# Designs tried in a protein design chat: VHH binders against o75319. Part 122

Target 1, 181 residues: o75319
Amino acid sequence: GNHIPERWKDYLPVGQRMPGTRFIAFKVPLQKSFEKKLAPEECFSPLDLFNKIREQNEELGLIIDLTYTQRYYKPEDLPETVPYLKIFTVGHQVPDDETIFKFKHAVNGFLKENKDNDKLIGVHCTHGLNRTGYLICRYLIDVEGVRPDDAIELFNRCRGHCLERQNYIEDLQNGPIRKNW

## First folded at step 9 (VHH)

Design A146 (framework vhh_h_nbbcii10_fgla)
Fold by ESMFold2-Fast, scan of step 9:
Structure A146 (fold): chain B 181 residues (1-181), chain A 123 residues (1-123)
Amino acid sequence: as target 1 above (181 residues)
Amino acid sequence: QVQLVESGGGLVQPGGSLRLSCAASGFTFSDYDDYSLGWFRQAPGQGLEAVAAITSSGGETYYADSVKGRFTISRDNSKNTLYLQMNSLRAEDTAVYYCARQDWDYSEGFDYWGQGTLVTVSS
């Protein structure tokens, strides 16, 4: 089906670039089949995503899709110039070490191949908040050495919404560093 | 009418094995590749926990950290049945196990659930 994800309308479509990083977070874009259930001002298609990124004077170089579904949009709905990576991540549970490793590997690979430009890594789950915020913060903590509370504050401020899931927050603040990059 | 029917639960000793089955009717696995099939459990005094999931095409699987290396999810499209092979069972695996067809992206949006099957791990 083409049901709008619960609470999807409650979140800002796109956050701001996280200063000092290549990350930008957003909620899942919805393909045209969802638009009959949305007011014009609520629409957020793949095209709308790229328009909003350009309005911020930014450019996407990679999209990492963390949703555990393919029903929201298809890779072919994106410009052919922007690589797309799917990492199936179940909602509600802290991502496992394999998922964390895949995310870190993708980020590191992008950064190595994009040293001579300023293109962004766009990361989204359904709401662009919990799975998205967890994996971005986990990267900053484990790879960049950022203090957990600083990473969380930076993500929250730039996304425009605070991480909601206490189990994710507790893992970031008190959990072990994952040495699996 | 869409139905999911679990079977295979029971009493086992720690270290034992069980195979749970979920028979689906009213749809075929190959017809619903935009949904995942999976297993949830609810232990006494705990909330609902996702255990394992498999895409309709069978290309991707998920396991909770607590069961990795011990549990294996699989499906047989010819029998329209989902399985959970549970090995090296521990007391903390005691729970009612539910089969579900859902959008695993948002676990609160369950489409169809079975009635559950009880697994008790005790000596």
Scores: ipSAE 0.020, ipTM 0.359, lowest interface PAE 4.5, mean pLDDT 87

Design A147 (framework vhh_h_nbbcii10_fgla)
Fold by OpenDDE, second read of step 10:
Structure A147 (fold): chain B 181 residues (1-181), chain A 123 residues (1-123)
Amino acid sequence: as target 1 above (181 residues)
Amino acid sequence: QVQLVESGGGLVQPGGSLRLSCAASGFTFDDYGSYSLGWFRQAPGQGLEAVAYISSEGGSTYYADSVKGRFTISRDNSKNTLYLQMNSLRAEDTAVYYCARQDWDYSEGFDYWGQGTLVTVSS
């Protein structure tokens, strides 16, 4: 249960806010039970997440967890003031239409309810890169009308890492759009 | 309310040309808007594919790799009409072509679609 995800240490804990959006991506924070397997400087807990967000002069308004497990941390580890949404998303394959729809619906709902503030939507999978990047880009492309290459470039630049999965990139660039209803 | 109506589809021979039109109503083509207009197509038995986009601001364009150099998306603000000039048509371009608007103005993301127009490329 406390196995550190493969390559988890290789990724920056938290990206930067994506300009023109309310999105910020980060890798999965790990609860305290994982700390014994990490060097102090490698630790990234839910508390560390919020500290790093604050260091950027930002505030999280929603966390969308795309991991397909619940072993990494508990919603109770998060401040009560920040809603937590779990969208079980299988890795390595392009998310299905239902997953995409759930993500879009959540984002739209948040934006509707948070027009009076500038709180961010924090999105993460395991590494906060491929699944996270795909769904954020998919949203920008399908909902906001952003060009695929622009969306991908923006995400990569802000995350500090580039999307790695070719099937995700290909789907974003050349795949069909997904209807929003 | 936003409405999009495509026209101009038909039967054309390979290598031929066709121009599609999309008459828009319910909104005006405006450089100050936050939306994209686009053409999409759906071939028989296949999913909906993006063909080309044009932004509300600056007229930035995007083309699918499959149509680059052959298709041109444009708009006439005076007519509130979107166009798709299709040259050097191929059999694989056969599809129902849809005009669509993607809007982010209300932080909800809205899609508006036309009824589609059939393009058949065949000898």
Scores: ipSAE 0.000, ipTM 0.196, lowest interface PAE 12.9, mean pLDDT 91
Fold by ESMFold2-Fast, scan of step 9:
Order: structure tokens, then sequence, then C-alpha cells
Structure A147 (fold): chain B 181 residues (1-181), chain A 123 residues (1-123)
């Protein structure tokens, strides 16, 4: 058996919608096989994810999974009505330009196809923090013209946890704008 | 529950061969290349040295210059086992050999290590 990711229990399951955007961030849901290693209040399955989103009066229209693994849950554990996109990103490394481009393309495509609704783009890595926060903030900075410090503050507030990795923060604050759409 | 267990060490004459095995439990090698696996060694009184690294499902390998051409790293995903084939052994290869795992999804480097297996090359 697979193990609970290190520090996964330290993070809130789901953040709040980031105001002015279609983004909501969360930690990785864990399929039923992990529940034997968790107390009832610690469980966060794909079903729990959708229940928590509904409790906020929100609806998911897309899940972007940034984990570099397929062991935590399967796409088949999600409702068939919600598209799932996998973008493999290694942990602890700032995503490369190709990965940033894939993320931006997915977000732009979703927004174009969902102009008539208010469905959210759910984004997660393992903790829903560093890779997740980086790519959401990178999108806001590069595409929406948000100031880096404002993007980071907005993400931190809505996620309920601050970006932890200094290399990610440094790239957001001082790195180049990636002109790939 | 994540555990790496080395075996295959022992005493061997210069020019001889040994094959080390590392049996992994608590995770699976078949997780789409999510785990990098490597062999490290530590000779008496010296620091830890990277020996060989396999970064994908057998498609990409690294070797230290000191062992290149003599050692071969391989993995068997169906058996959840990492191997190091050591040929043309030299006295300077004497060390405790460790296998280690890096989880590309979470870990900043190698996060789980075996207890080590001693290789002694002497006449």
Amino acid sequence: as target 1 above (181 residues)
Amino acid sequence: QVQLVESGGGLVQPGGSLRLSCAASGFTFDDYGSYSLGWFRQAPGQGLEAVAYISSEGGSTYYADSVKGRFTISRDNSKNTLYLQMNSLRAEDTAVYYCARQDWDYSEGFDYWGQGTLVTVSS
C-alpha cells in the first residue's frame, strides 16, 4: 500500500474561490484505499472534494491535476461530467516554460468555452500549495497583468496557507513573464 | 511502511563481480516514472558518493566517472527491485552501498534510504 503524502494532513483540504478569477485550489484528494490510514475527520476523497465545493455554493467545471504521480486517485473516481486534465509537474522545481504554456492554454480554453456559466477551475498538486500557487499566480501575472505581490497575497489568503518555497516566490516576483499563450 | 532493503554484498577478490539488489516495499516502481532510484556508497572515513542513478523506467541512467563502464544499474518494475551489477571490482570500490528513492511528486532529493550492504574488495 500507498502512504499518505508527508505533511498532507497539515493543510486545509479546499481553499476559497479566488475573487475576480475562476480558480479554486485544494490538496490532492485520496482514493478510498487511503481511508484505512486516516481518521474520519481527516478523510478527503474525490467525493469529499465535490461536497466541500458545493458547501461553498460553487461548481467545478475542470480539474487540473499537477501531481507527478497517478497513485493518489484515478480520473474514474471523479464525476464523468467534470473534465480532468493531467499536467505532470515535479515537486520542488519551478515548472518549466512548456508546463506553464500547457497550463495557460488549458485555462484560456476553459474560459472561452465557459463564458455562459460561472464554473470553477480546480487546481491541485499534492499539498495544493507550491506548484498549484505558482501556476495560478503565473497565469494572473502573465495573462491578467496582476502585480506579483498582489497575486501571491490573493492566493495565500484564499488557499489559507502561504506559498512555502522561496524559488517559486522569487520566480513570481522577479522572474521573466512567459509569453506563451 | 516505505522500506528499501539491500542485499548481495560481501567479500570479493579484485577483478571479481557482485550483483546488489534493493527490494522496495510500500510503493510501486510502476507509478509512471514518479520514482527515481539510485545507488550511493560510503567508503570508510569518506563522505557519501553517488554511484549510479536511474531516472525513468530503464530509459535514463547516470554513472559516476569512477564506475562508468564497470557498473550497470537496472530496475525490474514487476519485482519492485533495483539492481547494481558490479564488474571489474577494485579495492577502491570497498564501501557500504545504499539504495535510495526520490519521489518526484513531493521529495526534495532522496527521501528514503536502505540500511546499506557492505562490499569488501580485497585479496
Scores: ipSAE 0.470, ipTM 0.719, lowest interface PAE 1.3, mean pLDDT 90

Design A15 (framework vhh_4orz_3)
Fold by OpenDDE, second read of step 10:
Structure A15 (fold): chain B 181 residues (1-181), chain A 119 residues (1-119)
Amino acid sequence: as target 1 above (181 residues)
Amino acid sequence: EVQLVESGGGLVQAGGSLRLFCAASGFTFDDYTMAWLRQAPGKRREWVALITSGGETDYADSVKDRFTISRDNAKNTVSLQMNSLKPEDTAIYFCARQDWDYSEGFDYWGQGTQVTVSS
């Protein structure tokens, strides 16, 4: 049904562009049917997402959805001009190598095809924090060679919330580099 | 009341096949991603396969290309076709409703059905 995700209201709807990257993280937007359960100021729809991005003088070029459900919003709720990519990402556990690969591949593909613009890669899970943060940081660490602590700090600062899950943090800091296929 | 009832488990030889079924009731079935989980003796429960309301699927690496998850929204059923079974696939298999409002990622699952693969 239209149950609001746990703690969804506790998180900023949209983060800031991560300097030096094309990434921006946000929590899952909710389709109109959820608005009945929200105060006006709490509402965050797909339309609101784009409005907030525009307010930052940015433009989304890709949305990567890491959730497993389709009940929050539909791709049809998004502008046709912005491609939508679903990557199944299990919560609360470190993403497996296949998931990491899918994410990296998607990002690299986007960057290759969008060299002539400055459009952003919007990434979200439910809260736009743990899964989202891990995969973005994993990319920065594995592909861009960023120091793990720097990647984590950058993400946290830009998202406005800190990664919460210790297993994600530990894997980023001390885990092996994953293959870049 | 949400109910998930698994069936189809049993004993099978390595290399064999088995098809599990799940009957769902008590909720709007087509709004939810459904999954199969499994728990082997002495191991933690792990996800095996997922299928969204739109029919998109994902699989654990350990079962990829061997297992196929499907659903029938008209009948409120989820199925798991298991081919090329291995002893390592021995576990209790659970049908589960995915919901990220819960810390476990799933809010309901059945009593499970035992799958035993002999070498």
Scores: ipSAE 0.041, ipTM 0.394, lowest interface PAE 3.5, mean pLDDT 92
Fold by ESMFold2-Fast, scan of step 9:
Structure A15 (fold): chain B 181 residues (1-181), chain A 119 residues (1-119)
Amino acid sequence: as target 1 above (181 residues)
Amino acid sequence: EVQLVESGGGLVQAGGSLRLFCAASGFTFDDYTMAWLRQAPGKRREWVALITSGGETDYADSVKDRFTISRDNAKNTVSLQMNSLKPEDTAIYFCARQDWDYSEGFDYWGQGTQVTVSS
């Protein structure tokens, strides 16, 4: 499908690094075939992503793609030097424990292998907001012991948009901690 | 209370045409991508067409150039014009609302309307 995802233009392409973490969130990059439907200032290709990250004096070391589709861009559109991980994440519902643990294991593995650098973990879903924000905040709460409201505030500030799904927010604030097993 | 109600299904001979309608209520229709999906006997539900809030359309390869999706925001209606129908188009056709955030999924569905194309 070559249609622009609903509301995609409403969101900033890339947020800022979340201070004290290795996370940066962004909306899904769209490959060249989408550009005929976008004004030049609306384009956000995989190349544009890396240019915007560089403009912030940051470097990506991993991309985690949470979308439940492969239509937006291909892993081949990314530099070969940056690992790409696909975690097919069903939206609407709070991500299940299997998805949460996959995300946690990927993050923990990256951090262990990247102790000697400051490269970032880039995380995106379609808008870089609800699935993305949920899994990042879930990691901060469950693994790093951050208070739920602090994790949510940090994500919202750095992404430049607030988490919108009330069931996700409720789970982060009042739901059980998912132990990393 | 979101409600989607399909109509226009029926029996038609191969090469014929049908127009399906979906009446939507209980939400701000203008803000949502609307879609048609179908399910043939013994098969998985498959997407056939969608129309975004801005009027952009997209189609599955199997129906391109034969089906046309449209919307009438004043009437809260999405329609599917089906031309050059084939026996393979026989299915229950569902109207669906795309989730406002999860663009790969649908959060509300109608009951469906049966389309049968005879050889």
Scores: ipSAE 0.742, ipTM 0.864, lowest interface PAE 1.0, mean pLDDT 94

Design A16 (framework vhh_4orz_3)
Fold by ESMFold2-Fast, scan of step 9:
Structure A16 (fold): chain B 181 residues (1-181), chain A 119 residues (1-119)
Amino acid sequence: as target 1 above (181 residues)
Amino acid sequence: EVQLVESGGGLVQAGGSLRLFCAASGFTFDDYNMAWLRQAPGKRREWVALITSGGETDYADSVKDRFTISRDNAKNTVSLQMNSLKPEDTAIYFCARQDWDYSEGFDYWGQGTQVTVSS
């Protein structure tokens, strides 16, 4: 619906590229029907997303949408040149192994097909924080061999907000490595 | 302000029927999955029936083939038709809004309506 997600206004629209990776995280863009409930400075449409990425002198090559809804914006609101992947991920709970595998497969496929450019993988959930941060950090830990605390610190710094869900943090620090990506 | 108001509860004999209604306001009703849950004395809330924004339905095993959930988007209502009622169906019935995106399933609940089934 047209209801602004809880606490959505509390978060920065888009973070910075995570150095040494192809990841950039952001909160969900909201289509124009939501703008009547927002002050001009609070608006963050799909168009605003691409303008902010360009302002950082970056370019998106893939968007991975982790929200468990299609009400916030439509894929057709995005530029035709940028692939869009939906991975329905329930909020509040740690993503299951199937979801983690789908995310890893998508990232690995993008990297293989984009060896000759520096385009980014944009990842978002509703706030661009917990589900987004979990899956990015899980990838860095399991596939890239990054230490859990280092992955979390890198994400927090670049997103501009710290992961909030203790169950997500606990799983990243002490949970099993998911193999067979 | 999101509001969910249940009605239709009451006392009924085993084998009887009741129809519960939920009037929703304060949000774009058409975009949300809606559910009915129940809570018997001293027990946790139990999910009973779900209807998606697209009209697809699902039911707990304990009520399959006896209960039917439906919605009327023009009136912002969701209803639960309960047939072949059993004493074990005695509970307070709650209407709930589902938003899996940032909640653990349900983010708003009504106050509930009491259903009592006598033998």
Scores: ipSAE 0.018, ipTM 0.298, lowest interface PAE 5.2, mean pLDDT 88

Design A17 (framework vhh_4orz_3)
Fold by ESMFold2-Fast, scan of step 9:
Structure A17 (fold): chain B 181 residues (1-181), chain A 119 residues (1-119)
Amino acid sequence: as target 1 above (181 residues)
Amino acid sequence: EVQLVESGGGLVQAGGSLRLFCAASGFTFDDYHMAWLRQAPGKRREWVALITSGGETDYADSVKDRFTISRDNAKNTVSLQMNSLKPEDTAIYFCARQDWDYSEGFDYWGQGTQVTVSS
């Protein structure tokens, strides 16, 4: 359906690039059919996403879509030059090891293929907060060796909203490192 | 405002079938994952089946290939078809809503419907 996701309007559309990384997080863009339910200042289409990224003097090289739905926008709504990857993630549950592995593999592959540029990996779920923040922080902790609290603080600061889901936070702080290679 | 009302429970013999229904009201049904959970006497509540807002399904290992979850967004209904029922399926079955960003699992539950499977 064309119903706006609950609380979607409560979140900033796009965060800032996370310094020292290639990550930028945002909430799900909504295709044209949703605009009838939105004031002009509330609109955040795929086009609006790319305009906001350019306003930050950044460029997207990959979008990772973590939503468990295809109703919000279609890959065809994105520029042909930007690869799109769908990783279906169930909300509220800490992602399983297979999902974490898929995310890490996609990020590592992008970084190896983009050594000669500064393009960003854009990551989103519905609100660009809990699943998005979990997987980005999990990558930073497991692959980059960042301390859990530092990864969470960096994500929160750059996204402009704090991770809300306690089970995700607890897993990041106290859970095992996932060695999925 | 949010209400989840289960129906369809009852007494059935092992090997039998039941279909549970959950009528949802008071929210934008299409935006939420919906689930069925169960609680047997003296045990903790356990997840049984999930259907995402996009229609994808997932099941606990104990019920795979026997249970099927489905939803009808036009009627705000989620249902659970239970086949090849076993005595260990005896439990109160709850319909639950997942809020994508505010709960650690499920933020609203129905009152439950009793399923009893005789040996």
Scores: ipSAE 0.013, ipTM 0.219, lowest interface PAE 7.5, mean pLDDT 88

Design A18 (framework vhh_4orz_3)
Fold by ESMFold2-Fast, scan of step 9:
Structure A18 (fold): chain B 181 residues (1-181), chain A 119 residues (1-119)
Amino acid sequence: as target 1 above (181 residues)
Amino acid sequence: EVQLVESGGGLVQAGGSLRLFCAASGFTFDDYKMAWLRQAPGKRREWVALITSGGETDYADSVKDRFTISRDNAKNTVSLQMNSLKPEDTAIYFCARQDWDYSEGFDYWGQGTQVTVSS
């Protein structure tokens, strides 16, 4: 179905690069079939995503799609030069350890293969906020040793919106470290 | 703000019919996929039927061809017509709204309405 995701219009399309990292977060791009339900200034297609990142003088090297659907856009709508990884992640629930491990593995692999450039890892869910913010912060805490409140503050500032789901925030602040995956 | 209120539950004999109603308020009803889920004694909550804003439907195998989900976008209601009821259909039935952060999950639920099917 071609229904605009609820509250999707409430969020900034693309955040800023998170300083000291390779992460940039954004909301899900919507393919052409959704544009009849949007004002011209509300449109955010895959093409619009790449244009906005170029406007920030940045370049994507990987997209990680955390949505539990393929209805919003097709991988074929992305430039062939940018790898696309789908990690089906349910919303409202804290991602399970298997999902966390898969995300960490993808990030670590990208960083190892891209140590000679400054390309970004683009991460999105539907709103680019809760699942996206959780997994980025979980990576920073567990792998890079960042303090939970510092990781959350950095994400919130750079995304331009604060993490909204209390269970996600609580797990980041007080949950176990998932090291040695 | 968001409210889902179920009605229409009750006691029926096996082979009978019931129609459940859900009145929604506090959000733009037309933007959401709506569902009916149930929780039987001693079991986990399971989905029964789904309906998109445009009226496309999907059903669990256990209720297919017996239950029909429908919605009235002008009245902000979703309904479940239950035919050929079986004792195993006994459960609390919940109206649910599709999760805005997870298009295949649910973020708001009603309090539920009890359906008891006696043999």
Scores: ipSAE 0.017, ipTM 0.290, lowest interface PAE 5.9, mean pLDDT 89

Design A19 (framework vhh_4orz_3)
Fold by ESMFold2-Fast, scan of step 9:
Structure A19 (fold): chain B 181 residues (1-181), chain A 119 residues (1-119)
Amino acid sequence: as target 1 above (181 residues)
Amino acid sequence: EVQLVESGGGLVQAGGSLRLFCAASGFTFDDYQMAWLRQAPGKRREWVALITSGGETDYADSVKDRFTISRDNAKNTVSLQMNSLKPEDTAIYFCARQDWDYSEGFDYWGQGTQVTVSS
């Protein structure tokens, strides 16, 4: 299937780097087969993603794909030089501890291997909003010691859209810290 | 509460047609993508057709050009017109709802309606 994801057009393709971190969030890129259903200004392919990152004078060093599908684009559509990590996440529910641990492990490994450069960790789900925002904020809270409200505000401001899932927001604000790393 | 109720299944000869209906209630129907999936005996459930809130459609290769999904937002219904039916189309057909924030899965399902295609 190459139907456009619901509300995908409603969100900015890519946010800004989150200051003080290596994170940048964006919505899922759509491979060429989707472009017949999009106006030129609506297109956001894997190539478009890298062009927009470059336009911000940034460089991607890792892409973490949180979608529970492989239909939107293939790893082969990305530059061979940029590592790609798939973490299958179900929407609607707060990610489980195994998923949170995988995300933290990937981020920590990237930062350790890239301490001598300023490359970014790109994170996306379908809209680059709820699953993406949750896991980035969870990392900042649990690993970096950021206050929950500050993490959420930082993500919302840099993404250009606010987290919308109340159960995610509630878990970030009032849930336990997952010290699983 | 969300409810999805399928109807229209039955027995049909190969080459025949059936129209399935799904009546939705308990939510703002216009805001959701709707889909049809099917499960044949001893096989995994497979996706068949999807219609977006904006009316865009998509189909599995196995049913492309034979099946047509449509929706009536005034009546909160989704329909599946099935033409040129084959014995391989025999399955329980399920109506499902898809949330915008998780376009990869389905959060509610109906009980299903049986379709049997004889040679």
Scores: ipSAE 0.405, ipTM 0.679, lowest interface PAE 2.1, mean pLDDT 92
Fold by OpenDDE, second read of step 10:
Structure A19 (fold): chain B 181 residues (1-181), chain A 119 residues (1-119)
Amino acid sequence: as target 1 above (181 residues)
Amino acid sequence: EVQLVESGGGLVQAGGSLRLFCAASGFTFDDYQMAWLRQAPGKRREWVALITSGGETDYADSVKDRFTISRDNAKNTVSLQMNSLKPEDTAIYFCARQDWDYSEGFDYWGQGTQVTVSS
């Protein structure tokens, strides 16, 4: 269906680039079919996403979609020049090791192939907050060796919203690191 | 110059214990995750244990609950406590620095230290 996700309107469409990283988080853009249920100022389409990124003087090099549905938009709605990766990620629970690995692998692959540019990895779930924040922070912690609290603080500050799910926060702060290969 | 020097290997009987040490120099030690790898004869190098800058640890399933990795940032050292050793643990053990710019996730490791577990 084309119902607007719960609380979707409450979140900033796009965060800021995370300093020292290539990450930027945003909420899920919605295809045109959703616009009839939104006020004009509430609309956030794939096109709007790219426009907002450009306004920040940034460029997307990869989009990682963590939503557990395909109803929000189609890869065809994105520019052909920007690769799209779907990682079906269940909400409200800590991602499993396979999901974490897939995310890390995708990020590492991108960084390897994009050393000559400064394009960003755009990551989103529904709200671009909990699942998105967890996986980005998990990467920073497990791969980059960032302190958990520092990673969380950085993400929260840049996203403009704080991680909400206690199980995610606890896992990041106190959970074991995950295998990187 | 980055240097990693392993020590502490030797011959031990099955069920015994060893403690390996790694001395690191030539880089900001506390900025990097460190790991222990091992390579048995005729086998590929495998990941054994990892420790983050923050002290979080992870282990291969084969050594979980038997091995403990730790680090001392003041001394620039990494250690691997190996308990309940098995013949299958026989290998050259390497201390390694993690760097994801490299395909295998590690950019430096030492010459290794031989661990031999007899049945």
Scores: ipSAE 0.007, ipTM 0.210, lowest interface PAE 10.8, mean pLDDT 92

Design A2 (framework vhh_4orz_3)
Fold by OpenDDE, second read of step 10:
Structure A2 (fold): chain B 181 residues (1-181), chain A 119 residues (1-119)
Amino acid sequence: as target 1 above (181 residues)
Amino acid sequence: EVQLVESGGGLVQAGGSLRLFCAASGFTFEDYSMAWLRQAPGKRREWVALITSGGETDYADSVKDRFTISRDNAKNTVSLQMNSLKPEDTAIYFCARQDWDYSEGFDYWGQGTQVTVSS
């Protein structure tokens, strides 16, 4: 149904572009049917997402959806000009190598195809924090060679919330580099 | 009341096949993603396969290309076809309803069905 995700209201709807990257993280936008359960100031629809991005003088070039459900919004709710990619990512556990690979591949593909612009890769899970943060940081660490603590700090600062899950943090800090296929 | 009832478990030889079934009731089945989880002795519960309300599927690496999850919205059932079974697949298998509104990612699951693969 139209149940609001737990703690969804507690998180900023949209973060800031991560300096030196094309990433921006946000919480899941909710389709219109959810608005009945929200105060006006709490509403965050797909349309609101794009408005907020525009307010930052940015433009989305890709949306990566890490959720497993389709009940929050439909790809059809997005502008046709922005490609939508679904990557199934289980919550609360460190993403497996296949998931990491899919994410990296998607990002690299986007960057290759979008060298002539400055459009952003929008990444979200439910809260746009833990799964989102892990995969973005994993990419920065594995592909861009960023120090784990720097990656985490950068993400946290830009998202406006800190990664919460210790297993994600530990894996980023001390876990092995994953293969870059 | 939400109910999930698993069936189809049993003893099978390595390399064999088994099909699990889950009957769902008490909710709008077509609106939810469904999953199969499993718990082996001495191990934590892990997800095995997931099928979204739209019919998209995902699998754990350990079962990819061997297991197939499917659903029948008309009958409110989700199935797991397990081929090329291995002793490592021995576990209690649970049918689960996915809901990310809950911290666990799943809000309901059944009592489970035992799958034993002999070498």
Scores: ipSAE 0.040, ipTM 0.410, lowest interface PAE 3.0, mean pLDDT 92
Fold by ESMFold2-Fast, scan of step 9:
Structure A2 (fold): chain B 181 residues (1-181), chain A 119 residues (1-119)
Amino acid sequence: as target 1 above (181 residues)
Amino acid sequence: EVQLVESGGGLVQAGGSLRLFCAASGFTFEDYSMAWLRQAPGKRREWVALITSGGETDYADSVKDRFTISRDNAKNTVSLQMNSLKPEDTAIYFCARQDWDYSEGFDYWGQGTQVTVSS
């Protein structure tokens, strides 16, 4: 399958770093096989991702890939210096507790090992919006004690697009805090 | 309410052809990728073909060059032309709407239409 994912062109490739955090969100990069279907200005390869991050004077230290597929790009398409973590996340439904805990564990581990640098955690799903925004906001709410509306507003502003899934927004605002014990 | 209704299934001899239709209602059809999946007896459901909102098509290797997916946005229909049918193509064929942000998933399905290919 090398068709361009639906609505992928509608979204900004890379957001801004979320101030006060180590997070940056982006849409899925597409490997070279997709480029014949894209105008030059629409291309967003793994190389393009790193170029855009560098243009913001930022550096990636970890990529968390939330897509439920390997068709868009391979880990081998990334620089060998940047760790890659795949968390197969089913969309449209709120991510389950196992997925949430795996995400939190990866973020906590990265932050502990990267105390003396300012490298970012890059998070993406297909559009870098709903699954991505949910898990980042869930982390900020549950682990860092950020108010739900503040977490959502911060994500929306920095991503350049608002979370669109109403069930995700409702869970963030009114759902239970997912504690690890 | 979103509805997908398949038609065109039936019994056909090996080497023959069938055309399946899916009538869609309850949503802005032209904005969604549409797909056909199939489930053979005793097997898991497998993806067969997809057509994007822009008309780009994709196919499973097992049906490439034999099947053609198309859409008619004026009539809210997606079709699957099946040529050179084999007994292995025997299955219930489902029309599905792709989830817009979870591109690997489908959020609505039809009830399916049976295709039986005799040897």
Scores: ipSAE 0.675, ipTM 0.832, lowest interface PAE 1.4, mean pLDDT 93

